# Ledger of designs, part 9: VHH binders against Phenylalanine--tRNA ligase, chloroplastic/mitochondrial

Target 1, 376 residues: Phenylalanine--tRNA ligase, chloroplastic/mitochondrial, of Arabidopsis thaliana (Mouse-ear cress) (q94k73)
Amino acid sequence: AVDIGGVAIARNDVVREDDPTNNVPDSIFSKLGMQLHRRDKHPIGILKNAIYDYFDSNYSNKFEKFEDLSPIVTTKQNFDDVLVPADHVSRSLNDTYYVDSQTVLRCHTSAHQAELLRKGHSRFLVTGDVYRRDSIDSTHYPVFHQMEGFCVFSPEDWNGSGKDSTLYAAEDLKKCLEGLARHLFGSVEMRWVDTYFPFTNPSFELEIYFKEDWLEVLGCGVTEQVILKQSGLENNVAWAFGLGLERLAMVLFDIPDIRFFWSSDERFTSQFGKGELGVKFKPYSKYPPCYKDISFWISDLFTENNFCEVVRGIAGDLVEEVKLIDQFTNKKKGLTSHCYRIVFRSMERSLTDEEVNDLQSKVRDEVQKKLNVELR

## First folded at step 19 (VHH; from t04 with T28R)

Design u02
Fold by ESMFold2, fold request of step 20:
Structure u02 (fold): chain B 376 residues (1-376), chain A 120 residues (1-120)
Amino acid sequence: as target 1 above (376 residues)
Amino acid sequence: QVQLVESGGALVQPGGSLRLSCAASGFRFSDYAMRWYRQAPGKEREWVAVISYSGDRTSYEDSVKGRFTISRDDARNTVYLQMNSLKPEDTAVYYCAARYIYGWETEDHWGQGTQVTVSS
């Protein structure tokens, strides 16, 4: 059992092999409770604490901090409360880890917004592990960490400012986040890019010029009024922002592969012992890859995400990348063949040919069994 | 697989008009926000316009506001960029992007680009 927020979560609360509506594997369940953001000597925790320091130092009306909320949420919390269309593809079993038909592992920390607002919170930061079914490469991992901030304003805040409420909130937001970016990255050139999120209007991205390129730091915007109305705050305005912590930590600490965040290797973990920003990760070795191709005729059960889940379930963090390298459709027979290249590479040691061949053999067997494909 | 094919790029005189199209396939078009970007020689790709899932929200980079209009036709799986009052500064390769949004996370799928040249 895992204890999150004082609540024990057993494996049977999350993983149900007998239930076709459940798609959470043991490899994902094993990540619940690891809470990298709550580790002060881990890059994710260091970054979280640096962000907390910014808000504590620059806002006398403190932001409440939530870092131990359960990742098990309802589909209403994860999708409906944040205005995801009812038929949107992100709701599919292909993209989202479902515990049951109405319960998921959260894909973003905004799943908690309505609950926190209903409980009377109006200025808060939420940090936590978030989950999505995804491809395998050096920047994609099915579990990562977000921090979001939320700030509600009352009419007294913008009255007399000469601005309407939306403009007031947007300007406050941009000032806040420019300060945050300077706090994390120092003196950098910044630009705002308009964007779209269903749950904010207007929506923005903040980019900084860093290491000779424009880096997206965060998404943000003025909270959609329907969200506030649904929480009893119809006379208010709010802003929200969200950060992917791994993405920023990879840049800030020079970490080249997202898998490193999950490493218990002392050669990685010992480098962050001071608990502060400014450390640049020093790779201790770059081990050779091994490439293995697998081809098969796909089935109705096949999706790339299902395939990546099989590979991840067998090889764990020994797989660096899974890439489609060829596909062929036999129109006469109505059959489609895919060829995938699997890159096996440990971050911590060289793999032997025997180890890689064993992993590949298990992948071939399991993909046939679970996905009903025909190997070529 | 997601595929985006831009078309309509051409050489145009200053003050002229041009309509870019981007035909999409391999995904449900209505699930994606659509965006236009451009890249002038020696510069990084920069955002130009965005349109929401339903088309009810649009936004534009300041230098193109009032001159460019983004629109979408979900029946034809196509996004458009109507470009009026073209200036030499608008010369660039124009890229269509489909943005998958999953919470605060986004993933962009890019077209190959179409060249727009405004000169003479």
Scores: ipSAE 0.823, ipTM 0.938, lowest interface PAE 0.7, mean pLDDT 92
Fold by ESMFold2, last read:
Structure u02 (fold): chain B 376 residues (1-376), chain A 120 residues (1-120)
Amino acid sequence: as target 1 above (376 residues)
Amino acid sequence: QVQLVESGGALVQPGGSLRLSCAASGFRFSDYAMRWYRQAPGKEREWVAVISYSGDRTSYEDSVKGRFTISRDDARNTVYLQMNSLKPEDTAVYYCAARYIYGWETEDHWGQGTQVTVSS
């Protein structure tokens, strides 16, 4: 059991073998309560605190901070409240960890927007662990951390400005986020790119020129008015932004693989003792990989996410990457074959051939059983 | 499994028109926002246009506003870029992208591109 926000969360609150909708494995349950963002000497916590410092200094502590909200939310909170269409693929068991048919592990911190607005909060930051079924490589992990900000304006904020409410909010947003980007990255060239999010209109991305490439820092926009109307704020306008903490921390600290954030190895953890940005991770060793290929005719049950879940369930953090390397369709039989390369590599030691062969054998067995594929 | 195939690129005189197509497969087309990008020789790839899930929201880069129109046909799993009043500056490889959106996180799937050349 873990305690998040004063609520005890037991295994049976999350892992429900008797519900056919439940797809949360014990490996994911084990991540609840670890809350890397609340560790002041961890890159994720350091980044969160640096963002807090920006808002405290530039907004007179007006932004309330929520970093301990429960990751167990309803499908209404996670999808409907943020205008995800009712039939959208993100609602599938393929993409989302379901506790039951109406309850999920949050996929984004925006699951808390309506809740916080209903409680009367109007300027806030939400930071937390988020959960997604996803691919396996150096930048994808089924648990990571987001921060978002939300700011509501009332008519007295824009009426003296000569601007309509949407323009006022968009300009305030862009000024705020350019300041944040300078705070985190220093003096850099910036550009705004229009985009689409269902919950903001207009929607933008902020990109910065950093280390000889354009880096997306965050997504943002003016909150869709229907969201505000549904919270009783029909005369208001708001902006929102969101960012992934791991991706930015990897750039800021030179961390080359997302798995390092979860390491308890003192060779990693000891490097961040100052609790401040500016530290560059120094790799201590790189252990040899072992590559194993697996080919099979896919079934109706097969998805790449389902396959990656099988591999993660068996190998944990010993798998570095799962990559489709070949695809073949037998048009006469209407069958498709996929070949995947699995890269096994420990961050802490060399793996033996026996260990890797055992892992691969278990993967071959389990993928046939769970996904009804035919090995080639 | 995701596949995006652009077509319709050609050599066109200044002031001419061209319609690009991008045929999609391997995913449910209506679940994705669709985007066009272009990359001129010696320059970085730049965003050109975006269209929402339902097609009710579109946006364009400033230099193409009023000349280019993005549209989608979900029955044919195809996004289009109608390009009018073409200028030499529009010369580029044009790429379509399907954007998966999940909260604030996005992931793009890219096509291989189609060459548009505007010259006489």
Scores: ipSAE 0.811, ipTM 0.937, lowest interface PAE 0.8, mean pLDDT 92
Fold by OpenDDE, last read:
Structure u02 (fold): chain B 376 residues (1-376), chain A 120 residues (1-120)
Amino acid sequence: as target 1 above (376 residues)
Amino acid sequence: QVQLVESGGALVQPGGSLRLSCAASGFRFSDYAMRWYRQAPGKEREWVAVISYSGDRTSYEDSVKGRFTISRDDARNTVYLQMNSLKPEDTAVYYCAARYIYGWETEDHWGQGTQVTVSS
């Protein structure tokens, strides 16, 4: 069992083998409760604290902080309350970890917006681990961390400004986030790009020019009025933002692989200290990769995410990348074949050929068993 | 398996019009926000326009407002960019992008681009 915010979560609370909707593997459950964002000497925690410092300094502690909310939320919280269409692909078992048909591991921290609003919170930061079924590479991990910012305004806030409520909120939002960007990255060139989120209108992305490239820092926008109305705030306006901590941390700390965030290796963990934002990761010995190809005729159960789940379930963090390298369709049979290259590489040690072969063998067996593919 | 194929790029005179198309395949088109980008020679890629899932929301870069119109046809899995009153500064490779949105997280799929040249 793990403890989050004083609530004990047992394995059988999350991994429900008897529920056909449940698709949470043990590998994911093992990540619950780690709460990297609450570790002061961890890059994610360091970054979180830096963001907190910004808000504390600039908004006089007006933002409440929530960092230990349970990642187990309802589909209503996770999807409906943030205006995700009912039939949107993100709701699929392919993309989301379901505990049961009505309960999921949160895929974003915005899952908590409505609840907090209904409870009377008007300014808050929510930080926590979020979960998504995804591919395997240096920038994708099924568990990562997000921070949600939310700020509610009342008519008295914008009535004297000469601006309508939306413009007022948008300008405040941009000012806030530009300041945050400067706080984290220093003096950088910034630009705003219009975008789309179902739960904000208008929607924006903030980009900064950093290390000779434009980097998307976060998404944000003025909260859709219907969301506020549903929370009893129909006369209010609000802005919200969301940022991924890993992606920013990778840039700020020069961490080349997202798997490092989950490492307990002292060679990694000892490099960071409390409040040391921007310390650059020093690579230690890079171990050689082992490449294994696997080819199979795909089935109706096959998706790349499902395949990655199989691979991750077997090899865990020993897999650096899974990449499609070839595909063809047999027109006569009406079957499609995929060839994937699995890159085995540990961040901690050199893998033996025997170990890799064993893992590959297990992957081959499991993919047939779970996804009903035919190996070639 | 996701594919985006742009078409419609051409050489046109200033003041002319052009309609770009982007045909999508390999995913459920209606689940994605669609975006147009452009990249001029020696410049960075820049955002041009965005359209929501249902098409009810659109937004444009300031320099193209009033001249460009983004639209989508879900039945044909196609997004369009109608470009009117074209200017030499509109010369660029235009890219279509399909955006997967999962909360605040986004993933873009890109086409190969189509060349638009505005010259007298």
Scores: ipSAE 0.926, ipTM 0.969, lowest interface PAE 0.5, mean pLDDT 96

Design u02
Fold by OpenDDE, last read:
Structure u02 (fold): chain B 376 residues (1-376), chain A 120 residues (1-120)
Amino acid sequence: as target 1 above (376 residues)
Amino acid sequence: QVQLVESGGALVQPGGSLRLSCAASGFRFSDYAMRWYRQAPGKEREWVAVISYSGDRTSYEDSVKGRFTISRDDARNTVYLQMNSLKPEDTAVYYCAARYIYGWETEDHWGQGTQVTVSS
């Protein structure tokens, strides 16, 4: 059992083997409760604290901070309350971890917006681990961390400004986030790009020029009025933003692989200290990769995410990358064959051929059992 | 496999019109926001336009407002960029992008681009 915010969460609360709608593996459950964002000497915690400092200093501690909310939320909170279409692919078992048909591991911190608003919170930052089923590479991990910012305004705030409520909120938002970017990255060139989110209108992305390239820092926008109305705030306007902490931390700390965030190796963890934003990661020994290919005829149960789940379930953080390298369709049989290259590489040690072969063998067996593919 | 193929790029005179198309395959088209970008020679890629899932929301870069129109046909898995009153400064490679949105997280799929040249 893990404790989050004073609530004990048992394995059986999350991993339900008897529920066909449950798709949470033990590997994901094992990450629950680690709370990297609450570790002051961890890059994610360091970054979180830096962001907190910005808001505390610029907004006189007016933003409430939530960092221990349960990651188990309802589908209503996770999707409906943030205006995700009912038939959107993100709701699928392929993309989201379901505890049951009505409950998921939160895929974004925005899952908490509506509840907090209904409870009377008007300015807050929500930080926490989020979960999504995804590919395997240096920038994708099924568990990562987000921060949600939310700010509600009342008519008294924009009255007399000469601006309508939406413009008022948007300008405040941009000012806030430009300041945040400068706080984190220093004096950098910035630009705003219009975009689309279902729960904001208008929607924006902030980009900064960093290391000879434009980097997307975060998404944001003015909250859709219907969301506020549903929370009893029909006369108010609000802005929201969301940022991925790993994405920013990788850039700020020069961390080349997202798996490092989950490492307990002292060679990694000792490089960071409380309040030391911007310390650059020093690479240590890079161990050689082992490449293994696997080919199979795909089945109705096959998706790339399902395959990655199988691989991750067996090999954990020993897998650096899974990549499709070849595809063939037999038109006569109506079957499609995929060939994937699995890159085995540990960040901590050299892998033996025997170990890799064993893992590959297990992957081969498990993919047939779980996904009903036919190995070639 | 996700695929985006742009077409319609051509040489046109100033003041002329052009319609770009981007045909999508390998994913459910209606679940993605669509975007147009362009990159002029020696310049960085810049955002041009965006359209929502349903097509009910659109936005444009300031320099193309009133001249360009983004639209989508979900039945054909195609997004369009109607370009009117073209100017020499509109000369660029135009790229189509399909955006997967998962909360605040986004993933873009890109086409190879189509060349638009505006010259007298």
Scores: ipSAE 0.926, ipTM 0.970, lowest interface PAE 0.5, mean pLDDT 95
Fold by OpenDDE, last read:
Structure u02 (fold): chain B 376 residues (1-376), chain A 120 residues (1-120)
Amino acid sequence: as target 1 above (376 residues)
Amino acid sequence: QVQLVESGGALVQPGGSLRLSCAASGFRFSDYAMRWYRQAPGKEREWVAVISYSGDRTSYEDSVKGRFTISRDDARNTVYLQMNSLKPEDTAVYYCAARYIYGWETEDHWGQGTQVTVSS
């Protein structure tokens, strides 16, 4: 059992083998409670603390901080409360880890917005691990970390400004986040891009020019009024933002692979210290990759995410990338064939041919068993 | 497999009009926000317009406001960009993007682009 925020979470609370809706593997459960964002000497923790410092310094500690909320939330919290359509693909078993039909591992920190508002919190930062079924590459991992910021305003805040409530909130938001960007990255060129989120209107993305490229830093916007109304704040306006910590940390610390964040190798962990934002990762070894291809006729059970789950279940962090390299449709048979390249590479050691062959063999067996594909 | 195919790009005179289309396949179209981008020669790719799932919300880059209109037809899995009062500065390769939104996380799927040239 793991303890998060004073709540004990047992394996059988999350991995429910008797529930057909449950799709949480043990590998995911093992990540619960690690709380990388709460480790002061970890890149994720270092970044989180830097963001906290910004808000503490600029907003006189007015923002409450939540970093140990349970990642187990209801579908209402995770989807309905943030205005995700009822039939949206993100709600599928393909994309989200379900504990049961009504409970999921949170896929974003925004799952906590409505609850905190109903409890009477008006300014807060929520940081935590989030979970998503996803592809396998250097920038995608099924567990990563996000930070949510939220700020509520009252009529007395904007009435004297000459601005309507939405404009007031939007301007405050942009000012806040531009300051945050400068705090993290230094003096950088910034631009705003209009975008769309279901739970904000208007919606924005902040981009910074860094290392000869534009980098998306975060998404944000003015909170939809219906969300506030549902929380008893009908006469208020608010802004919200969300950022991925791994994405920023990879850039700030020059970490080339998202798997490093979960490494316990001293060659990695010893490179970082408390408060050392921006220290650049020094590669200590780059071991050769091993490439294995697998081809099969796809089935009704097949999705790329399902396939990645199979591969990850067998090989764990020994897999660097899974990529579709060929697709063929046999019109006579009415079947489609996919060919995937699996890149085996360890960050810690060289893999032997025998080891890789064994893993590949297991993948071949498991994908047939679980997804009912036909190997070619 | 996700596919986006842009069409409608052409050579037009200043002040002219053009409608771009982007046909989507390989995913549930209504679950994605759609976006248009453009890249002029020697310049970086820039955002042009966005439309929500239902089409009830749209936004535009400042230089195209009042001239360009983004719309979508879910029955045809197609997003459009109506471009009026075209200017030489609008010359670019125009790209369609389908955006998957998962909370604050987003992923874009891109088309190959279509060339728009505005010249006298």
Scores: ipSAE 0.925, ipTM 0.969, lowest interface PAE 0.5, mean pLDDT 95
Fold by OpenDDE, fold request of step 20:
Structure u02 (fold): chain B 376 residues (1-376), chain A 120 residues (1-120)
Amino acid sequence: as target 1 above (376 residues)
Amino acid sequence: QVQLVESGGALVQPGGSLRLSCAASGFRFSDYAMRWYRQAPGKEREWVAVISYSGDRTSYEDSVKGRFTISRDDARNTVYLQMNSLKPEDTAVYYCAARYIYGWETEDHWGQGTQVTVSS
């Protein structure tokens, strides 16, 4: 069992083999309770603390901080309360980890907005681990960390400003986030881009010019009024933002692979200290990769995410990348074949041929068993 | 496999009009926000327009407001960019992008682009 915010979570609370709607593997459960964002000497924790410092300094500690909320939430919290359409693909078993038909591992920290608003919180930061079924590469991991910011305004705040409530909130939001960007990255060129989120209107992205390219730092916007109304705040306006901590940390700390965040290797962990924002990661070794190809006729159970789950279940963090390299459709048979390249590479040691062959063999067996594909 | 194919790019005179199309396949089109970008020679790629899932929300870059219109036809899995009153500065490769949105997380799929040239 793991303890989060004083609540014990047992394996059988999350991994339910007897429930057909459950799709949480042991590998994901093992990540619960790690709480990387609460480690002061970890890059994710260092970044979180830096953001906290900004808000504390500029807003006189007016923002409440939540960093140990349970990652187990209802589908209502995770989807409905943030205005995700009922039939949206993100609700599928392919994209989301379900504990049961009504409960999921949170996909985003925004899952906590409605609850906190109903409880009377008006300014807060929520930080936590989030979960998503996804591909395997240097920038994608099924567990990562987000921070949510939320700020509610009352009529007395924008009255007399000469601005309507939406414009008032939007301008405050942009000022806040531009300041945050400068706090984290220093004096950088910034630009705002209009975008779309279901739960904000208008919606924006903040981009900074870094390393000769524009980098998206975060998404934000003025909260949809219906969300506020549902929380009893129909006369208020609010802004919200969300940022991925790994994405920013990779840039700030020059970490080349998202898997490093989960490493316990002293060669990695010893490079960082409390409050040391922007320390650049020094590579200590790059072990050779091993490439293995696997080809199969796809089945009705096959999705790329399902395949990645099989690979992760077998090889864990020993897999660097899974990539589709070829596809073929036999029109006569009505079958489609996929060929994937699996890149085996450890960040900690050299892998032996025997070890890789064994892992590949297990992947081959498991993919047939779980996804009913036919190997070629 | 996700595919986006742009079409409609051409050489036109200043003041002319073009309609770009982007045909999508390999995913559920209605689950994605659609965007247009453009890249002029020697310049960085810039955002042009965005349209929501249902098409009820649109936004535009300031320089194209009032001249360009983004729309979508979900039955045809196609997004459009109607470009009116074209100017030489609109010359660029135009790209269609489909955005998957998962909370604050986003993933973009890109087309190969279509060339638009505005010249006398």
Scores: ipSAE 0.925, ipTM 0.969, lowest interface PAE 0.5, mean pLDDT 95

